# VH-VL binders against a6qqv9r220to316, part 16

Target 1, 97 residues: a6qqv9r220to316
Amino acid sequence: DCRICAFLLRKKRFGQWAKQLTVIKEDQLLCYKSSKDRQPHLRLALDVCSVIYVPKDSRHKRHELRFAQGATEVLVLALQSREQAEEWLKVIREVSK

## First folded at step 5 (VH-VL)

Design x59 (framework fv_roledumab)
Fold by ESMFold2-Fast, scan of step 5:
Structure x59 (fold): chain C 97 residues (1-97), chain A 118 residues (1-118), chain B 107 residues (1-107)
Amino acid sequence: as target 1 above (97 residues)
Amino acid sequence: QVQLVESGGGVVQPGRSLRLSCTASGFTFSSYAMHWVRQAPAKGLEWVATISYDGSNKQYADSVKGRFTFSRDNSQDTLYLQLNSLRPEDTAVYYCARDEYWGYFDYWGQGTMVTVSS
Amino acid sequence: AIRMTQSPSSFSASTGDRVTITCRASQGISSYVAWYQQKSGKAPKFLIYAASELESGVPSRFSGSGSGTDFTLTINSLQSEDFATYYCQQYYDYPYTFGQGTRVEIT
């Protein structure tokens, strides 16, 4: 039973993005290639990650949540709006405690 | 400036085939998903098909599955829609449209008219 | 498939009027709604995404709102160039679907 779920853009290599069903369940973030997939394409433990929100502005094309384990960026998600990004940040902070 | 220019429409008889093209300019074509959307005379918009930035994923509306084939040539900045086994109910203006991966269409071509009549 | 139903189907308005168009989804789609304007004989023009985000270059008199199943497009102080047909579209799930359109005609 998920805390929050939505189709978000996941950053791929070389500037491309893929729209993926993204779910937060317990303390994990899961990405699925489609709603028909049984197993996630990516599984990330939120308790060992930092997250930074980079808002869309004149220098940034998208609202991004950037996830890192230590100094290594492990995931970048794009959200549609500041409202959606803040909603996801709230859930991420709650499950990371 | 972003431009999408469509061609290949015309008048054909039922059961025949037609190939539509859409030439893109003013943006990095290979960084966008693309769609075809059609509009029958005096009717609303109907999504027809989508193709991913690299052509590896394609989705089609149920009404055209098995009859229409979507493809792209990133080296020529061109989209193709092959229309086979055309029916009178396929009569519509066909638009190509650009998608920044979300599934909405920020730029549209002018459209090309396909008329299927006997 | 997710059905999108617009209301009204058509109506007459005058320059200066405040116009509201409603779009209802047959199931919850969060904020995954876009709005388009289509003038007679022309291709649709993109206006709004994520239910309420205005595309760059679209006049501020246009605004969108809503979440879940009920969505609204508002035009404050209607201008002569705003007489057109307006479409909502859901991009939550395939197949992508449009509302049937709302035609805004001059009184």
Scores: ipSAE 0.669, ipTM 0.900, lowest interface PAE 1.3, mean pLDDT 91

Design x6 (framework fv_roledumab)
Fold by ESMFold2-Fast, scan of step 5:
Structure x6 (fold): chain C 97 residues (1-97), chain A 118 residues (1-118), chain B 107 residues (1-107)
Amino acid sequence: as target 1 above (97 residues)
Amino acid sequence: QVQLVESGGGVVQPGRSLRLSCTASGFTFSSYAMHWVRQAPAKGLEWVATISYDGSNKQYADSVKGRFTFSRDNSQDTLYLQLNSLRPEDTAVYYCARDEFWGYFDYWGQGTMVTVSS
Amino acid sequence: AIRMTQSPSSFSASTGDRVTITCRASQGISSYVAWYQQKSGKAPKFLIYAASELESGVPSRFSGSGSGTDFTLTINSLQSEDFATYYCQQYYDYPLTFGQGTRVEIT
């Protein structure tokens, strides 16, 4: 019953990334540390977050979705392509009315 | 310019050990995951092991689990693969390869040959 | 483990030919496929990621397509430097796995 599901990169400290199973179900974004985990490592309520899309270009190495609660950045995800990023943005906007 | 240079291969008898090294240059080594991939003579590519940017997470192919140990020294920009209890079927060219965390390999070393025979 | 099967195992071609190599995954892997070129005696060279995204510096005659289980690599006008073995690789899940390779030989 998930709206969308994919292995995305989650930004870690010092410019490193970790590939994690990322799921949007109802109004929540869930990240799993590995495909074998039963419980999400991160749970984010999308109704209290803003998201911005930063496309890959000469100044940006990755297609990124950046999530914030107020002024605090709480999550940065990288996607493989512009098409994947736009697909995820569409779902996020539909869920976060 | 990104460079990866493997060394430490050679000819050994079954049951012996070798230590392979891979020296990295031209990029911030500590910001990348790294892999070892091998290729037996006239055969295809086989993933061997992965190591996270800080060495805290490692994964191994089932064929080498318990015999091979992957490590890294970020202060020296060097990877190590300790090959123990070598078998004839471990005979291959061993490549180190760089990963931007997706699990594919954008840069490869030239490889080092390991031959296990009596 | 996810098995990757390439077809054909080898074929002969001439410069100027359009060649297509197929790769099939044993389960759905979305677009998590990379392609590599390997010339005799050399290390593999990275060509494509995300099934269809061409690596910077790779000639535009190379292209990739596919999603789910079926993937293709196409060279639209084969050059002399393209005679090589080509490998697909899934990076959807561990263990990481490669196809067996397709050798493109001179006729």
Scores: ipSAE 0.591, ipTM 0.900, lowest interface PAE 1.6, mean pLDDT 91

Design x60 (framework fv_roledumab)
Fold by ESMFold2-Fast, scan of step 5:
Parts: sequence; C-alpha cells; structure tokens
Structure x60 (fold): chain C 97 residues (1-97), chain A 118 residues (1-118), chain B 107 residues (1-107)
Amino acid sequence: as target 1 above (97 residues)
Amino acid sequence: QVQLVESGGGVVQPGRSLRLSCTASGFTFSSYAMHWVRQAPAKGLEWVATISYDGSNKQYADSVKGRFTFSRDNSQDTLYLQLNSLRPEDTAVYYCARDEYWGYFDYWGQGTMVTVSS
Amino acid sequence: AIRMTQSPSSFSASTGDRVTITCRASQGISSYVAWYQQKSGKAPKFLIYAASELESGVPSRFSGSGSGTDFTLTINSLQSEDFATYYCQQYYDYPRTFGQGTRVEIT
C-alpha cells in the first residue's frame, strides 16, 4: 500500500544527483537505489521532519523538496515539475497528520 | 542487465493483421510503464502507444487509434501490440521501450520490421 | 501536439570537433527533454534526460542544456563512434513527440 511513488533525483554529498525510486508508504519516505532492491537505502519518518518546497526559478535550477529534522537538512529531492511537487506535498501533509 | 526483445514482424498486404510481442528481462517488469515507438524507412521516430505498469491506462497515437491494441502480461514479462487494418503508411521498424520518470525511454529493444505492401 | 524542431538537419564534422545540435519546442516544456543517439541500423540509445542530466555510462563529452523552448546537445570533442543521428524528445505531454533528427556525418 504505497500512497505515491516515482523516480526522483536525490541530492548526494558533494552536490551530485542520483535517480532513486522514491516511495511514501504509511508515514515513511523510502528511497531505493534500484527497483530490484528489497530494502530501502534511506528511510525517513515524515512525522519528525519539516518539508520546504523550493520552486525552480532564475536562482534555482530544479524544483526541490527539502526535508529537515530541526535545523538539519536530511534529504533534498528534485522533481520534474511544480505539479509533481504539489502532488507529493499533498501526500506528505496527509500522512504526517 | 535490462533486455527487451521484439518479435512478430513480417510482410503483409494492406488490410491484414499482425501481432507483435516484446519479452522483457533483467528488471521488475510489473513496475514500469512501457511504450511502442516506430520508425519508417529513412524517417524519424514516432511514438505509437503507452501502457501503464498494471495495464489499466493506455494511450495511442491518433494515427493508430481504433486499429492497434496494446496489452501486457505481467506474469510472463511480455508486451503485445495487435496491429489490425494495416496500411502502407504503417511500414516501419517497431521498437519496444521502457518508460522512465513518466516520459522518456531509457531502454529499447532491437526492433522488428513490419512491411505493408501490395 | 508539441512540435519539436531540430537544427541543423545534417552536417559534416571531423574527429576532435565541438558539435552543437539545437532543438526547439513549439511551446514551453520546462526541462522535460531527453536526447537519443541512433547509429545506422541500430536502435536508439538513451543519452540525456531532464534537458541536462547525463545517463550513467554515457561519456562526459556529451552535455545538454536549456529550458522552456530552446535546448542544446553538445559533444565537446567528437570521436569516431559519435557519427550518428541524434533525436530530442519532449515528455511534457502526450502525445510524446520527437525532433526530426540531426545526422552527424564524417567529413
């Protein structure tokens, strides 16, 4: 029972981006390196995170969702459009209630 | 290692039918939408049809609507394209391709040639 | 349908050349552009997605840029294996549409 899933870009250390299968299931966000993987390589509890949407504009190359625990940024995902970002934000808001 | 292998092409007269198949291996087939793309001799690429990962949604190019039917069998990792009422302008190499990120085609098969001539 | 127009349709180049191929969309498509390479008698090979993201295993001499309506594929130092036809493709909306292709021929 997953709420939403897609291949999204995840920001890695040193500024690289990697395409990963990203799934929201229950109240968790899971990232898999490959669709064949049984275990996610990253698991994030959405109830302890805040999310900020940074849309693409003259200063920002990508539509980004930035996840933080307190003041610490723990995950940055890039989406292909504003519409996709808004769809993901809606699901995140619903599962974190 | 991702592989897509097409089969079923041939030479037929106008008005006849063919069934193309595409066998997938090396990935979780049931997790991906799939496409058919064709290329007429000495011409460019033309998108033909898309089928969702579970087969519930299908999109067709206007030029083939009502004549072509796309289906999939996730238990056998196979796609099918039924070509009915074939016309000379359907002559092309037909490629099976894997959808990625809701839109582009990251892996392609080798293609199968369909020739419609009198 | 969104029309994709490539320029030039063909041109001659030599190994070591810097090659630029352009692609124009008939309407704004953000960065929803992919690029493919097709060698004579072969299936297309995926090179770039999201206008500028290089697929793993594709040589770093290939790069893409652009947003909105104007997009570019660049090969920094052309090699013998790069003589091929290149296609852009939009995936902003259905139907999916390709440019007419740009053939890079040896001089």
Scores: ipSAE 0.006, ipTM 0.579, lowest interface PAE 14.6, mean pLDDT 85

Design x61 (framework fv_roledumab)
Fold by ESMFold2-Fast, scan of step 5:
Structure x61 (fold): chain C 97 residues (1-97), chain A 118 residues (1-118), chain B 107 residues (1-107)
Amino acid sequence: as target 1 above (97 residues)
Amino acid sequence: QVQLVESGGGVVQPGRSLRLSCTASGFTFSSYAMHWVRQAPAKGLEWVATISYDGSNKQYADSVKGRFTFSRDNSQDTLYLQLNSLRPEDTAVYYCARDEYWGYFDYWGQGTMVTVSS
Amino acid sequence: AIRMTQSPSSFSASTGDRVTITCRASQGISSYVAWYQQKSGKAPKFLIYAASELESGVPSRFSGSGSGTDFTLTINSLQSEDFATYYCQQHYDYPLTFGQGTRVEIT
């Protein structure tokens, strides 16, 4: 039932990043610490948030998807490549209608 | 409209068991993760356990692992928390709470009191 | 586990006061803090999520701010129904953890 899954970096405070299993299932984005975890430690309903793609360039070190609810940034994920970011954006748009 | 009603609390001796229930109404129960949160007399809130929308994933606080079991029946819109090997430090009001997908709780029940005393 | 420390533990205030409650996380949690209000003998009531997002139906005199490790709940122009205990909670990672609570009493 999962539409897409991958290990992505999740932004932590102080410039830290943590690698986490990230899954989109139905209209939810779920983050797990490892593939052996049975409960996601973070859940996001995709129909109530906005997403902005910030590509890697001379000023930005990573390809980032930034999720917000209203004016508040609630999640930042980093992806390995522009192609991966575009694939995830496509799924997010399809799931959000 | 959204309602959560807990039941099953009572007074028991140490080492005994209780089963708490939480009945949901006014929303699509099967679409939400649910939690139990407890509060000891004159103390703060402590997260106890979580269960995913389909019951396949569960997490427990370290203080209750191996003693408490969380389950749900989506056909009856009901949560269950089985409390085994109860200790005096488990004395608390137990609340069921609905998860708004980020691990915060937008609706709470009124709570059910569990008292563990000799 | 992420420890949430609230200050003060209690204080007295008068109707019309602007009051602030502080919550500090033991590690960076981005903006993932929720706030709850609990009146004596009642279940907690949800107020705020993601540090600053006000729940629908909560009066605009309530606001939240902060990111990283330091978070604040502010009540502008305190009303009689606001005398209660307030809790912060991080929703960044499991296990989920609450602050110890701040009791707001009438002067």
Scores: ipSAE 0.006, ipTM 0.585, lowest interface PAE 13.9, mean pLDDT 85

Design x63 (framework fv_lumrotatug)
Fold by ESMFold2-Fast, scan of step 5:
Structure x63 (fold): chain C 97 residues (1-97), chain A 117 residues (1-117), chain B 107 residues (1-107)
Amino acid sequence: as target 1 above (97 residues)
Amino acid sequence: QVQLQESGPGLVKPSETLSLTCTVSGGSISSYYIHWLRQPPGKGLEWIGVIYYSGSTDYNPSLKSRVTISKDTSKSQVSLKLSSVTAADTAVYYCARDEYWGYFDYWGQGTLVTVSS
Amino acid sequence: EIVMTQSPPTLSLSPGERVTLSCRASQSVSSYLVWYQQKPGQAPRLLISAASERATSIPARFSGSGSGTDYTLTISSLQPEDFAVYYCQQYYDYPLTFGQGTKVEIK
C-alpha cells in the first residue's frame, strides 16, 4: 500500500514540467508517466535525500519540494497548494527516519 | 503580459474544414501547453484538444477523427483544423494557456464560427 | 469520461446575499477541480483551482471547498459584478470536462 499518491508536476529540462503520478511507498518515491505504467520513470530512496520546501510567493511561482543528494539536486516536484506540500513533507519526514 | 488572440473565417460551409489560428504574445508557446475549447451559443464549454511543448497532441475522443492541432514556434502561433463541419460545430472557439496542470489561466477572447450554407 | 454536474442551473439573488454553487463529479477527482466565471461576451476567468486555491486577483469573497466527488463555490456577499455564469472543470483525467454551468442572475 502506498503512503501518499497524487498527480504532481515534475521538473524537466529547459524549464518544462510534466504532470506525473507520484507515489511514496515504503521509503521510496516513485514517478510514473501514467497510472497505466508498470515501471516508474523515476525511483528515489528518501533516506539518502534532503528535502527543502520552497513556497509560492512573489519570487517563486510554484510550491516546490526540492530533493538533493549531497549538493546535487536530483528531483524537483511542484504541488498545487501549501496544504498539499505540507502533507507531502510530513510523509517524507516520517518515512526518512 | 501573456495575451492570446484567435483569428480565422467567421463563416464555414457544411462539409468544409474549419481553420483557426491562435497568436500568443508576451510569452513563449514553447513554455506552455496550449488548448483549444469551444462553446456553442448559449451552451457550455467543451474541450477540443491540447498541444504540448514537445509538439505532441491529445484530442477529445468525441472529435479525434476530425481534429488536428499544430504549432509554428517561429510565428508564435497554434492552429486548429476541424474537418467535415456541420451546424453542430457552430460555436465560439477559444485558445487557452495551461501551465501543465490542465486548467486555464489565460484565454483568448474567442472567435465565433458559424457553419451555414 | 468524467461527467460534471452543476446545480442549480439558475440562481436569482440580490446584491449582498451569500450563495453556494454545487459541482459533482461522476467519480472522485481528488481536488483536481477548477472554477471559472464567465460574463456575457467574454472569455471565462479563472477563479479557483485545486478546489480551494483562489487565483491571484480574485476577491476574498470567493471561496471553494470540497473533496472526492462533491465541490462547492461560495460567494459570501454578492456584488453587482458577480452576476455571471459559473463553470466547474475537472483536470484529474483526460478528456477535460466541464459542468453545464450555473447562472447567477439579478432577482
Scores: ipSAE 0.541, ipTM 0.881, lowest interface PAE 2.0, mean pLDDT 90

Design x64 (framework fv_ersodetug)
Fold by ESMFold2-Fast, scan of step 5:
Structure x64 (fold): chain C 97 residues (1-97), chain A 118 residues (1-118), chain B 112 residues (1-112)
Amino acid sequence: as target 1 above (97 residues)
Amino acid sequence: EVQLVETGGGVVQPGRSLRLSCAASGFTFSSYAMHWVRQAPGKGLEWYAVISYDGSNKYYADSVKGRFTISRDNSKNTLYLQMNSLRAEDTAVYYCARDEYWGYFDYWGQGTTVTVSS
Amino acid sequence: DVVMTQSPLSLSVTLGQPASISCRSSQSLVYSDGNTYLNWFQQRPGQSPRRLLYKVSERDSGVPDRFSGSGSGTDFTLKISRVEADDVGVYYCQQYYDYPLTFGQGTKLEIK
C-alpha cells in the first residue's frame, strides 16, 4: 500500500540530519523515527508542496529533495544516490497530480 | 553507555582565552549534533551554542557571538569550545549535551568550571 | 526569543504528597509537524541536569512513572504523584521549538 519507502536522512532545525523511515502513501509523505513507531512524526500533503532536487556535486555534499509550501521550506531529505532521488521524484510527481 | 566528559576549565583573568573539550563515548558521535550549555553560580541553565553532526552548521546565542567558537573532531569523538575575550559574566559551569531529534538534550556531561576573575 | 516562565519558583512538599510545577511559553511550541517541542529536566544538588520528559509527556528511559507531563500550546505542567527524598532539586522546562533554545528560570523542590 505504500508507493515507496526507505530510511532517508531528514534535515533538522539546526542543520543536523536524522535517519527517518520515510514513506509515501496515497498523496502523503510520512516520516517515522523508527520502523517500530505506529504513528509518523511528520505528515506532509504532497499536493500543496513543490519539490526541488539538488544533486550532489562539488558544492553540495548530498543528493537533496527540498519541499516547500509557497516560499517556506518545510522538509529537506537526503538520498544516497542520484538513482534513488530520481525514483522518489517520479513517485512524488505521480501522486501530487 | 553514553558518556560525555568535559575538561579545560580553570581560573582566568578577564580578556584571556580558554579552550574547553568534551570527550564522547558509547555512541556514534558523528551522527549527533552537540550543544554547549552553561550555568552561572546559583543561577539557571543558559544555552549558547550548537554544532551539526558534520560540523558544517553552527548557531550561537547573541551573548557569545564573535567571542566563542564551537567545533568538533569526529575522528577523535571530541567537541570543542574556544572562548575568547572572557568576561566576569562568563563565570559558570560549562556542560556539553547531546542532541537527539530536533534539539532535546538526552545526555549531559558532568561539567567543567570556568571562573573569570582578577 | 521564546520566553519560558515557571511557577512557583520554590515549592516545599511533605514526603509522599504530590507536587505540581507550571511552565508557560510566550508563543505556541507546536511545530508544523504537529509535535510540541518542550522538555523537562531535573537537576539534583551538585549534579548535572537530567532529562525527565521530552515532547511534553514522553518519559525518558529510567524515569519513574510518578513523573508525568501534560499541556499544549503555551501551558504545561510537570507533576510528581508521590514525592520521594531524592526528588530534591531544581526542575526546568525548556523549549526546543526555535533558536535560541531557552529554559525557564527553574523551580526548587524541597522536602518539609
Scores: ipSAE 0.007, ipTM 0.592, lowest interface PAE 12.7, mean pLDDT 85

Design x7 (framework fv_roledumab)
Fold by ESMFold2-Fast, scan of step 5:
Structure x7 (fold): chain C 97 residues (1-97), chain A 118 residues (1-118), chain B 107 residues (1-107)
Amino acid sequence: as target 1 above (97 residues)
Amino acid sequence: QVQLVESGGGVVQPGRSLRLSCTASGFTFSSYAMHWVRQAPAKGLEWVATISYDGSNKQYADSVKGRFTFSRDNSQDTLYLQLNSLRPEDTAVYYCARDEHWGYFDYWGQGTMVTVSS
Amino acid sequence: AIRMTQSPSSFSASTGDRVTITCRASQGISSYVAWYQQKSGKAPKFLIYAASELESGVPSRFSGSGSGTDFTLTINSLQSEDFATYYCQQYYDYPLTFGQGTRVEIT
């Protein structure tokens, strides 16, 4: 049913981060505060978003996927490794139109 | 330089209480989740409790739930662990540890020894 | 709770040896594994996260691998400062759990 799922960090307001269960199902990205939550607190349609990967390096603390609708950044996720980021990016591009 | 310094350990009788403190320096304390991890003499590591960056979310190991209380004061860069109803099996070195929200510990304090004996 | 089992519990090695420590989770935890080194009388030191990502400042002779349930920590060419106890830890789900530790002793 779901294409991919993992606990990722979601960037919150004021630059804070929270670990959340993140799921891609069909063409939507869903974030849950915990695996026991029945409803996602965030839904994002992937077919209307662009995504940019910003890898961790000496100037960037985290591997980030940044999602935008037009010029507006709507979601930033952090992943544990380059490999995980590339895995998620591949799935995102497969479900996006 | 990131530093975490624990204090408040000591020798107490069963049923008594202690309050442990951990003072943080060298980083923005309010941006990190924090944990307490303990280690009984000649034993391995056991996770005790976690507290979110703002103190709104806390979790405890089943072995200490209802007896221990974790809190933080972001204005003083300090963590507190209140140990109530202490038992001999709570005897351990208690470490505070820093978490960049994933659930693993990139910096640890030196530890403070809690001994519960009659 | 997710149980983490390390093997062996202890072993003897010599400087220059390649050393492998294994860690097995009681259920699938993807890559949510960290490794720590603890020397006698000291606090643990962070080595690896995400099963294979080496923390900055940790010598390159250390490496981690694995996914799902089976994980390994390898020290390519053991040095005198590497004699210590090593712990794996899962951070997939709460409660957070550690392996029982593997003591690497000098011969």
Scores: ipSAE 0.583, ipTM 0.904, lowest interface PAE 1.8, mean pLDDT 91

Design x8 (framework fv_roledumab)
Fold by ESMFold2-Fast, scan of step 5:
Structure x8 (fold): chain C 97 residues (1-97), chain A 118 residues (1-118), chain B 107 residues (1-107)
Amino acid sequence: as target 1 above (97 residues)
Amino acid sequence: QVQLVESGGGVVQPGRSLRLSCTASGFTFSSYAMHWVRQAPAKGLEWVATISYDGSNKQYADSVKGRFTFSRDNSQDTLYLQLNSLRPEDTAVYYCARDEYWAYFDYWGQGTMVTVSS
Amino acid sequence: AIRMTQSPSSFSASTGDRVTITCRASQGISSYVAWYQQKSGKAPKFLIYAASELESGVPSRFSGSGSGTDFTLTINSLQSEDFATYYCQQYYDYPLTFGQGTRVEIT
């Protein structure tokens, strides 16, 4: 059913991150507080979003995927590694066409 | 410089209580989930409990559920672990540890020793 | 709970040797593994996260690898300061669990 699924960090208010089960199903990205939740906290249509990958480096502490609708940033996810980020980007590009 | 300093350990008889504290400095304490991890003498590490950045979510190891209570005071940059109904098998060094959001621990305190004598 | 099993439980090696410590998870945990070093009488020190990502300031002789259920910590050229117990930890799911530890003895 799902294209890709992992616990990723979701950016919250100033300086805070929450580890959430993140799923891409069909053309939507869904975030759940836990695997026991039946309904997602966040539902994002990927075909109306742009995504930018900001790698971890000397200026950036985390590997981030930043999602925007128009000029408005609507979601920032952090991933554990460049490899994980590139895997997620590939799926996002495939489903958001 | 990130520092975590535990206190409150001691020697108590079975059935008694202790309150452990952990004072944080060098980072924005209110932005991080925190954990307690313990280590019995000559044994390995055992995760005890977690508390979210705002204190609204808590989880406990099955071995301590119903006996230990985790809390935090973000205005004082302090973490508390209330240990009730202590048992000899609770004897351990108790560490507070900072969660790098993933639930692994990038900084640890020096630990405080809890000895439950029978 | 996800059980983490380390092997060997203890290891004796000479300085300059390559040392390999293995950690096995009772179920698939992707790359959600961290490694810690603990010297006698001290708190654990963070070494590695995401199975293979080295913490800043940790000597390059340390490396991690693996995914799924089998994970390895390697010390490429053992130094006297590496005398310690090493622990793996899974952070895939709660309850969080550690391996039982591997004690590295050098002569």
Scores: ipSAE 0.574, ipTM 0.898, lowest interface PAE 1.9, mean pLDDT 91

Design x9 (framework fv_roledumab)
Fold by ESMFold2-Fast, scan of step 5:
Structure x9 (fold): chain C 97 residues (1-97), chain A 118 residues (1-118), chain B 107 residues (1-107)
Amino acid sequence: as target 1 above (97 residues)
Amino acid sequence: QVQLVESGGGVVQPGRSLRLSCTASGFTFSSYAMHWVRQAPAKGLEWVATISYDGSNKQYADSVKGRFTFSRDNSQDTLYLQLNSLRPEDTAVYYCARDEYWSYFDYWGQGTMVTVSS
Amino acid sequence: AIRMTQSPSSFSASTGDRVTITCRASQGISSYVAWYQQKSGKAPKFLIYAASELESGVPSRFSGSGSGTDFTLTINSLQSEDFATYYCQQYYDYPLTFGQGTRVEIT
């Protein structure tokens, strides 16, 4: 019943990134450390977040989706390609409306 | 710019041990997960093991689990692989490789040869 | 474990040829495939990630395609420095696995 599912990179402290199974189900984004985990490590309600896409270019090393609640950045995901980022952004827009 | 240099290979008899090292330079070593990949003579590539950026998480190929142990020293920018209970089928060039966060390898060392012969 | 099968194991080509190397996964792995080039006596060199994304500095004559289970690496107009063995690798799940390699030899 998930809308979209993939291993994405989640930004951690001090510029590290961790590859995590990321799922959008209903209006929530869920991150799991492994496909075998029962509980998500992170839950985010998409209807109360803004999302900005920062594409990879000469000044930006990764395709990033940055999620904020108000002025606070709560999640940054990196995608493999522009195509993947656009696919995820489309789903996020649909579930947030 | 980015360099990885392996050392510690050699010729040993079955059942013996070796310790491989990989010294990194030209990047922030402590920010990257690292891997060991091996290649037997005239054969293909085989993933051996991975270690997280802080050393807290490690994974091993089934063929080496329980015999090989790896660690890292972020203060020395060095990766170690302890090879115990070596078998003839462990004969290979051992490469250290940098994880481009996705578990593919953007930089490789030159490799160090381990020969296990009876 | 996800098995990666490359074909052919080797073939002969001439400079200027367009060559295609195939890699098949034993299960669906979306686009989580990387390609490497290995020249005799050297370490592998990273070429492509996400099945089709070319690494910075890799010549544009290299391209990758595919999704799901079938992937290809294409070299458009083979150059003398391209004679090498090429490997695909899946990074969808652990254990990480490589294809057995395709050796591109001069005619």
Scores: ipSAE 0.473, ipTM 0.878, lowest interface PAE 2.4, mean pLDDT 90

